# Designs tried in a protein design chat: VHH binders against Transcription initiation factor IIB (tfb). Part 22

Target 1, 335 residues: Transcription initiation factor IIB (tfb), of Methanocaldococcus jannaschii (q58192)
Amino acid sequence: SVDYNEPIIIKENGEIKVVKIGELIDKIIENSENIRREGILEIAKCKGIEVIAFNSNYKFKFMPVSEVSRHPVSEMFEIVVEGNKKVRVTRSHSVFTIRDNEVVPIRVDELKVGDILVLAKELPNIEEDIEIDKKFSKILGYIIAEGYYDDKKIVLSYDYNEKEFINETIDYFKSLNSDITIYSKDLNIQIEVKNKKIINLLKKLRVKNKRIPSIIFKSPYEIKKSFIDGIFNGKDAKVFVSKELAEDVIFLLLQIKENATINKKSINDIEVYEVRRITNIYTNRKLEKLINSDFIFLKIKEINKVEPTSGYAYDLTVPNAENFVAGFGGFVLHN
Below, E stands for the ipSAE of ESMFold2; O stands for the ipSAE of ESMFold2 at other seeds; V2 stands for 0.75 times the mean of E and O plus 0.25 times the DockQ between their complexes.

## First folded at step 9 (VHH; framework vhh_7pa5_2)

Design D06 (from B04 with T103Y; at its last look DockQ between E and O 0.83; V2 from the best seeds 0.00; counts 0 for: pae O 3.6 > 2)
Fold by ESMFold2, look of step 12:
Structure D06 (fold): chain B 335 residues (1-335), chain A 121 residues (1-121)
Amino acid sequence: as target 1 above (335 residues)
Amino acid sequence: QVQLVESGGGMVQPGGSLRLSCAASGFTFSDYGMSWVRRAPGKGPEWVSTISWSGGKTYYADSVKGRFTISRDNAKNTLYLQMNSLKPEDTALYYCARSRYSYGWYGMDVWGQGTQVTVSS
């Protein structure tokens, strides 16, 4: 079972989003009329939710969840792998490793530093025909990462040397007959845009949440890529104060077949997350069957005993697959 | 040495008021936008308010708009947050932060240590 705060990407009512597994499961259990109990385990039936799981071809797909569960717990283990990807799981829970050229489950309490774990190299890219273009998607990413809006205006700030992006922003909103005001001081530029139609679109997309909207997770590759470029402001690294947004970004990167390293820093007891887009993470690709898989194989750097976030550990059942993807970086967990 | 030091936190009953201060040193305060960010127990950081270098532009999170007022005194190198009509959900450690941008929304590169605000009966 996994810790309350572990991120999981789900599909629910046609929407794709990243949620905390504990928050999702607590809600389902607390709203259920029919809770089954097996010892300390609380189990509820689940309908209308899909998670990412691998199939017999070692390819990830969205697959239905049949049941969710939780149980009290007094300890967790934080597993850190290459690239500083992390997940918190119970001692008896299984993750996946390679043994005798096969992908097999292994219990957390049998792991040691240097062991190889199976993680997601890429995630399924459900591409729907959507009514947003590349220019808007880039600006949307920047608004979510750095911007502000209210009922009257959208506000974006730039360094002076970001000339191309500044011009792209101005040209885009000018093409929509927007009221644009530009302020400058030294090497800083602020652009204020008045456009009620765009402000209403931002409200519809719930941009105030500062999370990746579902429409982006369901968008074509080029739209996802442009949105990511907006988040990163054309750079290869970005520091996030919001862990949730960093987690969203990691899952979105996997959908476009990119990976990242994570560098956590603590500044006056504030934890921030530097996400750096990168390739060349070690992988063990000995097996013919695994060459075409959606897996990456990463070594364990640390295993730390930690306290549970909520006093509970959480799990879900994916019929026939018996696995799911969760955790900061896309761990594959046995259900 | 660049520093930000918050003060003015404390315990207050619901409906009460507090005024937070942030003393800045080691840099030209009037060149930078400034923000308040809070962290409630067990939660991640939440942006509260931002003010431009001159004080001419202010921005607020929806949860505090109408109740909180950000201001600055560039002659005293001090940032303020007047908090009125306080609610239990305002309980948090409040940080001031310097924005890299002069008009700046976000882009925070220097943080203070925080001051605790507790709203309870």
Scores: ipSAE 0.471, ipTM 0.808, lowest interface PAE 3.1, mean pLDDT 88
Fold by ESMFold2 at other seeds, look of step 11:
Structure D06 (fold): chain B 335 residues (1-335), chain A 121 residues (1-121)
Amino acid sequence: as target 1 above (335 residues)
Amino acid sequence: QVQLVESGGGMVQPGGSLRLSCAASGFTFSDYGMSWVRRAPGKGPEWVSTISWSGGKTYYADSVKGRFTISRDNAKNTLYLQMNSLKPEDTALYYCARSRYSYGWYGMDVWGQGTQVTVSS
């Protein structure tokens, strides 16, 4: 079972998003007409939700969830692996390791520092036709990361030396007959854009939540890549004040076959998350079956006993697959 | 060293008012935009308000619009937040932050230690 706050990427009613597993499951249980109880477990049937799970050829797919459950717990274990990816799970829950050249489950209470765990190297790249193009997707990423909008205007700030991106922004909005005002002081540029059609689109996408919109998770590779470039403003690292946005970004990076390291920092008692993009994925396995898999193999750095976030631990059932992907960094968990 | 020091927090009843101050030192205050950010118990940081280098542009979160007023005095190197009609949900640790941009949106690169505001009966 898994802690309340652990992120999980789901597909629900055609929308792809990252949610907290505990929030999802509590809502399903609350809305269920019939809750089955087995000892300490509360169990509800689940329809219309898919999670990411691997199949017999070690490839990840979205797969349906049949049931969700929760039970009281008094302790959790936080597992931290290479790259500072982490997940909080119960002592009896199984994760995956390598034994005899096969991917097999192993209980958390049997793990030791230095053991190898199986995580996601990449996730399914869902591609649908979408309304937005590459130019807007880059600007959208920048708006979500550092922009402002209200009912009247969109506001973006730039360093003067970002001339190409500034011109791209201006040209794009000019092509849409937008009212554009530019302010300049020293080496800073601020662009204000008035365009009701775009502001209504931002509202529809719920950009105020500062989360990655579902249409981005479902977009073609080039749109995803352009959006990510907007988030990072052309750099290889970005500091996020929102843990939730950082988690969204990690899952999106996996969809475009990139990865990242995470560095938690404290700035005047505010916790922030530095996400650094990387192009090389560590693996020390040479078996052909594993080399062709969607898996990465990472060593455990720490195992820490911690308190549960909500007093409950959460789980879900994926028929026939018996696994799912969750956690900060894409852990593979047995169900 | 670049430094931001907040003050003016305290306890107040619902409907009351407080004025927060942020003293800036170690940099040319009038070159930078400034922001207020708050953190409620058990929650992540929430942006509250931003003001440009000159004070000519101000921005507010929907949750505080019409109740809070950001201002600055560049001669005194001080940022202010006037908070009126306070509600229990305004209870938080309030941080002063400097933007790397003169117009203030976004790019916060220096943070203060925060001042506590508690709104309760």
Scores: ipSAE 0.423, ipTM 0.792, lowest interface PAE 3.5, mean pLDDT 88
ESMFold2, look of step 9: ipSAE 0.411; ipTM 0.774
ESMFold2 (binder alone), look of step 9: mean pLDDT 87; pTM 0.889
ESMFold2 at other seeds, look of step 9: ipSAE 0.390; ipTM 0.763
ESMFold2, look of step 11: ipSAE 0.456; ipTM 0.792
ESMFold2 (binder alone), look of step 11: mean pLDDT 87; pTM 0.890
ESMFold2 (binder alone), look of step 12: mean pLDDT 87; pTM 0.890
ESMFold2 at other seeds, look of step 12: ipSAE 0.420; ipTM 0.778

## First folded at step 11 (VHH; framework vhh_7pa5_2)

Design E01 (from D06 with T50A; at its last look DockQ between E and O 0.88; V2 from the best seeds 0.00; counts 0 for: pae E 3.5 > 2)
Fold by ESMFold2, look of step 11:
Structure E01 (fold): chain B 335 residues (1-335), chain A 121 residues (1-121)
Amino acid sequence: as target 1 above (335 residues)
Amino acid sequence: QVQLVESGGGMVQPGGSLRLSCAASGFTFSDYGMSWVRRAPGKGPEWVSAISWSGGKTYYADSVKGRFTISRDNAKNTLYLQMNSLKPEDTALYYCARSRYSYGWYGMDVWGQGTQVTVSS
């Protein structure tokens, strides 16, 4: 079973989003009319939710969840692999390793530092016919990462040396007949934009949540790529104060066949997350099925005993796969 | 040394007021935008408010707009947050932060140690 705060990407009612597994399962159980109990285990049927799981071809797909469960626990184990990707699981839970060229489950209490785990190399790139253009998606990424907006205006700040992006931003909003005001001090430039149509669109997309909108997770590759370029502002790394946004970005990077490392820093008890795109973390295999798989094979760096976040551990049943992807960095977990 | 030191936190009843201060030293305060960020128990950091280098532009999270007022005194190298109509949900550790930029509510590179605000009956 898995800790409350572990991120999981889901599809629900046509929307793709990243949620905390404990929050999702607690809500389902608390709203269920028919809870089955097996000892300390609470189980509820689940309808209308899909998670990412791998199939017999070692490819990830969205697959339906049939049941969710939770049970009390007193301890969890945090597994940290190469690239500082991590997940918190119970000692009896199984993750995946590779033996004799086969991806197989292994219990957490059988793991040791240096063992190889299976993680996601790439995730399904679901593309729907959406009408989000490339220019808007880039600016949207920048607004989410570094921008401000309210009921009246959008505000973006730049270094003076970002002339190309500054001009791109101005040109885009001018093409929409926006009211644009530019402020400058030393080498810093602030652009203030008034445009009711765009502000209403940002509200519909719930950009105030500072999360990647579902429409981006469902967009064509070039739109996802442009959005990511906006978040990173042309750089290879970005520091996020929001863990949730960093988690969203990791899942989106996997959809465009990129990878990342994570570096958590604490500054006066404030935790920030540096996500760096420039490093590809993998240990390759020779068998064609594994080469063509959606998997990356990473070594365990640490196994640490930790306290559960909520006092409960959580699990999902995926009847056609018996696995799902969760955790910071995309771990494959047995269910 | 570049430093930010918060003060003015404390316990207050719902509906009450507090004024937070942040003393800056070791850099030219008037060149930088400043922010307040808070962290409630069990929650991640939540941006609260920002102010431009001159104090001419201010920005607020929806949760505090109309109740909180950010200001600065560049002659005294001090940032302020006036908090009125306080709610239990405002209970948090409040941090002062400097932006790398003159107008930015992002790119925070210097943080204070925080001052505790507790709103309870």
Scores: ipSAE 0.455, ipTM 0.799, lowest interface PAE 3.1, mean pLDDT 88
Fold by ESMFold2 at other seeds, look of step 11:
Structure E01 (fold): chain B 335 residues (1-335), chain A 121 residues (1-121)
Amino acid sequence: as target 1 above (335 residues)
Amino acid sequence: QVQLVESGGGMVQPGGSLRLSCAASGFTFSDYGMSWVRRAPGKGPEWVSAISWSGGKTYYADSVKGRFTISRDNAKNTLYLQMNSLKPEDTALYYCARSRYSYGWYGMDVWGQGTQVTVSS
């Protein structure tokens, strides 16, 4: 079972999004007319939700969830692996390791520092036809990461040396007959854009939540890549104040066959997350099935006892798969 | 060397007002945009408001727009947040932050230690 705040990418009613597993499951249980109890477990049937799970070929796909559950718990364990990826799970929960060239479950209470865990190297790249083009998707990424808008205007700021991005932004909004005003101070450039149609689109996409919209998770590879380039402003690293946005970005990177390392910093109880993109996926496995899998194999750096976020631990039933992907960095968890 | 020190927090009843101050030292205050960010119990940081280097542009989160006013006095190296019509959901630790950019709402590179605001009957 998994802690309340652990991120999980889901498909629900045609939308793809990253949610907190505890929030999802609590809502399903509280809205269910038929709760089954098995001792301390509360179990509800689940329809219309898919999660990511691996198949016998060690490839990930979206798979249906049949049931969700929760139970009271007094302790959790935070597992931190190479790259500072992490997940909080119960003592008796199983994660996956490699034994005799096979991917096998192992209980958390059997783990030690230095053990190898199985995580996601890549996730399924769902591609639908989308009305958003590459130019807008890049600007959208920048707005979500660093932008401002209200009912009247969109505001973007750049360093002067980002001339190609500045020109690209100006040209795009000019092509939409927008009212554009440019200000500068020292080496900072501020671009203010008045365009009611674009502002209404940002509201429809709920951009104020500073989360990756579902339309991006469902977009063609080139749209996803352009959006990510906007988030990172063409660089390899970005600091996020929002953990939820950082989690979204990690899952999107996995969809485009990239990965990341995470560097957490705490300033006066504020945690910020530096996400650094990497394209090299390391493995030291000789078996072809493992080499060609959707898996990455990472060493445990830390195992820490922590308190549960909500007093409950959460789980999903994925028929025939016995696994799902969740956690900060894409852990494979046994169900 | 570079420091931001918040003050003016406290306990207030719903509908009341508070004025937060942030004293800046160790840098040329008027070159930088500034922000207020808050952290409610059990929640992550929430950006509240920003102000440009000159004070000529101000920005607000929807949740505080119309109730909070950000301002700065560059002669006194001080950032302010006037908070009116306070609600229980405004209860948080309020941080001032310096942006590495002149316009304020992102790129925060220096943070204060925060001042507690509690809104309860």
Scores: ipSAE 0.438, ipTM 0.787, lowest interface PAE 3.5, mean pLDDT 88
ESMFold2 (binder alone), look of step 11: mean pLDDT 90; pTM 0.916
ESMFold2, look of step 12: ipSAE 0.411; ipTM 0.792
ESMFold2 (binder alone), look of step 12: mean pLDDT 90; pTM 0.916
ESMFold2 at other seeds, look of step 12: ipSAE 0.418; ipTM 0.781

Design E02 (from D06 with K57R R98K; at its last look DockQ between E and O 0.82; V2 from the best seeds 0.00; counts 0 for: pae O 3.6 > 2)
Fold by ESMFold2, look of step 11:
Structure E02 (fold): chain B 335 residues (1-335), chain A 121 residues (1-121)
Amino acid sequence: as target 1 above (335 residues)
Amino acid sequence: QVQLVESGGGMVQPGGSLRLSCAASGFTFSDYGMSWVRRAPGKGPEWVSTISWSGGRTYYADSVKGRFTISRDNAKNTLYLQMNSLKPEDTALYYCAKSRYSYGWYGMDVWGQGTQVTVSS
C-alpha cells in the first residue's frame, strides 16, 4: 500500500491529471454506495478511472482500475533511488526488481541499499488536436511557473538577459491587440498585459491552481515540449516551491521521453524542489536488461522509516496487469 | 550575511487584526522585491503577497485580497503585512522572503524563520 500524498497520473472523464492517491481513494470510498470491509480494509468498486500500468510486453498504457482500498497503518518506508526519485510504501508492499533477466515483484522489507528497482523510462503520450499553439504554450508554461493574473491583467517578470523571450512575449500579446505596460529596474523587468480573452482562457484552464492543465497532458509532442521550455525558461533546471507542480513536470517529461533528477532543499523549514532535465541517463543504460521496454533500472540509495501522512495506506487493483505507476519519479508498484 | 527576521505574530480571535514585520539586513533592501509566504500545519507553502522594490506594485493571493496589505519602508529596511478580518484558515507560520529580482514572486533566494499567526475562537 502507498502513502496518501504519493502522486499518481490518472485518466478520468477524458481528463489526464496528477492527483494524490489518498485524496482520490478517500473520495471514491466516501462516495461509494457499497463499501466492502475485510478486517481493517475498506474496499470500493471503481469505474471510469484509468492508471498507468505495464503490459506483458513491458510497455506502459492506461488501464482501468476495478477496486480501490485503504487501511490504517502506523509506519511507512521511503525508498530513494538514483536521481533522488522517491516513493513511500508499506513494509509488506511489493515493488519490482530484476531477477534472472525477468521483472519480478519484491517486498519492501526485503530491499537493501544498492538493490535495483524498476521505474518508468517513459509514459504513454496521448495526443489530441488542441487550439493552443506553440507560442502560447510556452507563455502558458511561464505563467504557471512564475506568473500572476487576476480579473484585469496578466503579470510576468523577466531578467534583463532574457531579451529574446521578452520580445517573444511582447510580440505575441501585441499580435492579440493587448494593452502592455512595462516596469523596469536594474535587475529585471515586469510586463503587465491586459487582455480579457486570454484571462478568460486562463480561468477556463484553472491556471490559478498552478498545476499542469489536462489539455497539456493530452497535447501533441511539440506543444508539450514548448510548454516545458516555458516552465524551465530555457534552462536545464528549475526550482519549484510547489511539490505538486514539480511532480506534474516529472510526469510530463516522461511523456516526452525525458528524465530528470530531483534535489530537495530546505530553507528555514520551507522545502523547495530542484528538477534537472537529463537526456543521457548513464545508469539507466548500464542496468537495462530489456532492450525495448519502457523501464529504467535504478539503484536504491536510501530506505527510511517515515510516518504515514494520513494514518492510512492506499491501494488499487488493475485486473489485467497487477501493477501501477506512482510516486515522485514514476515507480512501478505491485498490485 | 543576508538575514530576514519576522515578528508580530500571535493569537487573535476571528475578525481580529495583526501586523507582521520583517527586518532585513546584509543586502541593499531597496533593490529587491519582497514576499510573504505562509505554511499551515501539514500543508505546503502558500504564496500570500508580493511587493516590488519601490513599493509601487503590490499583488495578493485571492484568499487574502482586500483583507491584507503589504508595504515596505526602504529607509528602515523593513517589510510589513497588515492583516485585517482574520479567519481561522489564516492560521499559519508566516515567512518573509527576498526575491533575486526587483519584481516578482519567484526567484526567492532568502527566507526568514517565520512568525506564527493563530486565529481561533
Scores: ipSAE 0.463, ipTM 0.802, lowest interface PAE 2.7, mean pLDDT 88
Fold by ESMFold2 at other seeds, look of step 11:
Structure E02 (fold): chain B 335 residues (1-335), chain A 121 residues (1-121)
Amino acid sequence: as target 1 above (335 residues)
Amino acid sequence: QVQLVESGGGMVQPGGSLRLSCAASGFTFSDYGMSWVRRAPGKGPEWVSTISWSGGRTYYADSVKGRFTISRDNAKNTLYLQMNSLKPEDTALYYCAKSRYSYGWYGMDVWGQGTQVTVSS
């Protein structure tokens, strides 16, 4: 079972989003009229929710969840692997390792530092027809990462070194007959844009939440890539104050066949998350099924006993697959 | 060393007011935008307000707009936050932050230690 705060990417009512597994399951249980109990385990039927799970070909797909569950716990274990990816799970929960070139479950209480775990190398790239073009998707990423808007205007700030992106932004909004005001001081500029149609679109996409909109998770590869370029401002690394946005970005990177390392920093007891993109992924395996899989194999750096976030641990039932992807970095968990 | 030191926090009843100050040193204060960010118990950081290098542009989160006023005194290297009509949900540790930009949005690179504001009836 898995800790309350662990991120999980889901499809619910046609929308793709990253949620806290505990928040999702608590709401399902609290709204259910038919709670089944097996000892300390509370179980509710689940309809209309899909999670990511691997199939017999070692490929990830969205798959339906049939049941959700929770139970009280007094301890959790935080597993940290290469790249500082991490997940909090119960001692008896199984994750996946590789033995004799086969992906097999292994219990958390059987793990040791140096063991190899199976994580996601890439996630399903769902592509739907969308109205957002590549130029806007890049600007949208920048707005979410560093921008401001209200009922009247969009506000973006730039450093002088960002000349190409500044010109792209100006040209894009000028092509939409927008009211543009530019302020500059030293090597910094601020662009204020008045465009009611774009502001209404930002409201529709709930951009104030500073989370990746569902339409981006469902977009073509080139749109996702442009959005990510906007988030990172064309750089390899970005520091996020929002853990939730950093988690969203990690899952989106996996959809575009990239990966990341994570560096948590504490600045005067404010935690920030540096995410560094990795575009080269290597699998040191010889079997074609493993070479072609959606898996990456990473060594455990730390195993730490920690307190549960909510006093409960959470789990999902994915019929026939018996696994799902969750955690900061895309861990594969047995169910 | 770049430093930001907040003060002026305390306990107040709902509907009350407080004024926060942030003393800046170790950089040219008047070149950069400044922000207030708060952290409620058990929650992550939440942006509150931003002011440009000159004080000519100010921005507020929807949750505080109309109740809070950000200001700066570049001669004294000091940032302020006047907080009126305080609510229990304003209870948080309030940090000032320096932007890498003159017009000061999310490019915050230096943070203070924070000052506690508690709104309780």
Scores: ipSAE 0.420, ipTM 0.778, lowest interface PAE 3.6, mean pLDDT 88
ESMFold2 (binder alone), look of step 11: mean pLDDT 87; pTM 0.882

Design E03 (from D06 with Y32H; at its last look DockQ between E and O 0.86; V2 from the best seeds 0.00; counts 0 for: pae E 3.9 > 2)
Fold by ESMFold2, look of step 11:
Structure E03 (fold): chain B 335 residues (1-335), chain A 121 residues (1-121)
Amino acid sequence: as target 1 above (335 residues)
Amino acid sequence: QVQLVESGGGMVQPGGSLRLSCAASGFTFSDHGMSWVRRAPGKGPEWVSTISWSGGKTYYADSVKGRFTISRDNAKNTLYLQMNSLKPEDTALYYCARSRYSYGWYGMDVWGQGTQVTVSS
């Protein structure tokens, strides 16, 4: 079973989003008319929700969830692997490792530092026809990461040396007959844009929540890539104050076949997350036969006993797979 | 050394007011946008307000707009937050933060230690 705060990417009513597994399951159970109780375990049937699970070909797909469950728990274990990816699970929960060139489950209480775990290398790239082009998607990423908007205007700030992106922004909004005002001081540029249609679109996408909109998770590869380029402002690393946005970004990176390392920093009790994109994916060379899989293999750095977030542990049933992807960095968990 | 030191926090009843101050040292204060960020118990950090290098541009989170006023005194290297019509949900540790940008409200690269604001009774 899995801790309340663990992120999981889901498909629900045609929308793709990252949620906290505990928040999702608590809501399903509390809104269900038919709760099955087996001792302390609460179980509810689940329809209309898909999670990511691997199949017999070691490929990830969205797969239906048939049931969700929760039970009280007094302890959790935090597993930290290379790249500082992490997940909190119960002592008896199984994760996946490699034995004799096969992906097999292993219980958390059997793990030790240095053991190899299976994580997601890439996730399914669902591509739907959408009415967002590459230029807007890049600007949208920047708005979510760095921007401001209200009922009147959109405000973006740039370093002067970002001439190409500044010109792209100006050209895009000029092509829409927008009212644009530019301010500068030293090497900083601020662009204010008045465009009612775009502001209404930002409101409908709920951009103020500072989360990746579902339409981006469902977009073509080139749109996803442009959005990510906007988030990172053309750089290979970005510091996020929002853990939830950092989690969204990691799942989106996996959809475009990229990966990242995470560096958590604490600044006066404020936790920030540096996400660094990488192209040199770690592999255990004796496992090269699994290169065509959707898996990466990472060594455990730490296993720590921690307090449960909510007093409950959570699980879900994927009947045809008996696994799902969750956790900060895309862990593969047995169900 | 670059430092930001907040003061002015305390306990106040709902509907009351407080004025927070942030003393800056070790850098050219007037080159930077400045922000207030708060952290409520059991919750993540929440951006509150930003002011540009000159004070000519101010920005507020929807949750505080109309109730809070950010200002700065560049001659005294001090940032302020006037907090009126305080609500219990404003209870938090309030941090002063320096922006990398002159006009920006993100890109916060220096943080203070925070000052506690408690709205109850």
Scores: ipSAE 0.378, ipTM 0.766, lowest interface PAE 3.9, mean pLDDT 88
Fold by ESMFold2 at other seeds, look of step 11:
Structure E03 (fold): chain B 335 residues (1-335), chain A 121 residues (1-121)
Amino acid sequence: as target 1 above (335 residues)
Amino acid sequence: QVQLVESGGGMVQPGGSLRLSCAASGFTFSDHGMSWVRRAPGKGPEWVSTISWSGGKTYYADSVKGRFTISRDNAKNTLYLQMNSLKPEDTALYYCARSRYSYGWYGMDVWGQGTQVTVSS
């Protein structure tokens, strides 16, 4: 079972989004007409939701969820692996390891520092024909990461060393016949853009939520890549104050076959997350099925006892797969 | 030492008002954009408002727009947040933060310790 705040990427009513597993499951259980109880376990049927799970070829796909469950707990264990990816799980929950070049479940209470865990190397790249282009997607990423808009204007601020990106942005909005005003002081440039059509599009995409819109998770690779380049503003690393946006970015990076390390810092009880894109992955394995898999194999750095977020632990049933991807960094969890 | 110190928090009934202050020291205050960010227990940080280096540009989260007013006095190195029509959902620890940029609300590199605002009853 998994902690309330653990992120999980889902497909629901044609939308792809990252949600907190506890929030999802609590909503389903609380709105269910019939709850089945098995001891302390509360179970509800689930329809219309897919999660990412691996198949017999060790490839990730969206797969339907048949049931969700929760139960009270008094303790959780936080597993931290290489790259500082982490997940909070119960003592009795199973994750996946490699044994004799085969991916097998292992219980959390059997894990030791130094053990190898299976995580996602890449996720399914759903590609639909969409209405946004590469230039807009890059600007959209920047707006979500660092921009502002209201009913009247879009506001973007830049460091002066971003000249090529600044010119790209100005040229794009000029091509749309936008009203553009540019301010400069020292090393900072502020651009105000008035364009009702674009503001309405940002509202439709729910950009104020500062989350990756579903249309990006469903976009072609080049659109996803351009959006990510906008988020990172051409750099290899980005510091996020929003954990949820950092989690979204990790899942999107996996869709474009990239990965990242995470460096958590605390500033006056505020946690910030530095996400650094990486180009190398660990792959020293013999089995062809495993080499061609969607898996990355990472060593456990820490196992720490922690308090549950909600007093409950959560789980999903994915028929025939018996696994799902969740957690900060894309852990493969047995259900 | 670069420092931000918030004050003016307290307990107030719904519909009431409070004025927060943030005293800045150890840097040239007028070169930086400034922000207010709040955090309720059990929740992540939520951006509230941003003001540019001169005070000429101000921005607000939708949840506070029309009720809160950010301002600054560069002669006194002080950032302010006037909070009117307070609601229970405004209950949080309020932080002031400095941007390393003059207009930007991003690149927040200095944070205060926070001042508690409680809206109840």
Scores: ipSAE 0.410, ipTM 0.786, lowest interface PAE 3.5, mean pLDDT 88
ESMFold2 (binder alone), look of step 11: mean pLDDT 88; pTM 0.895

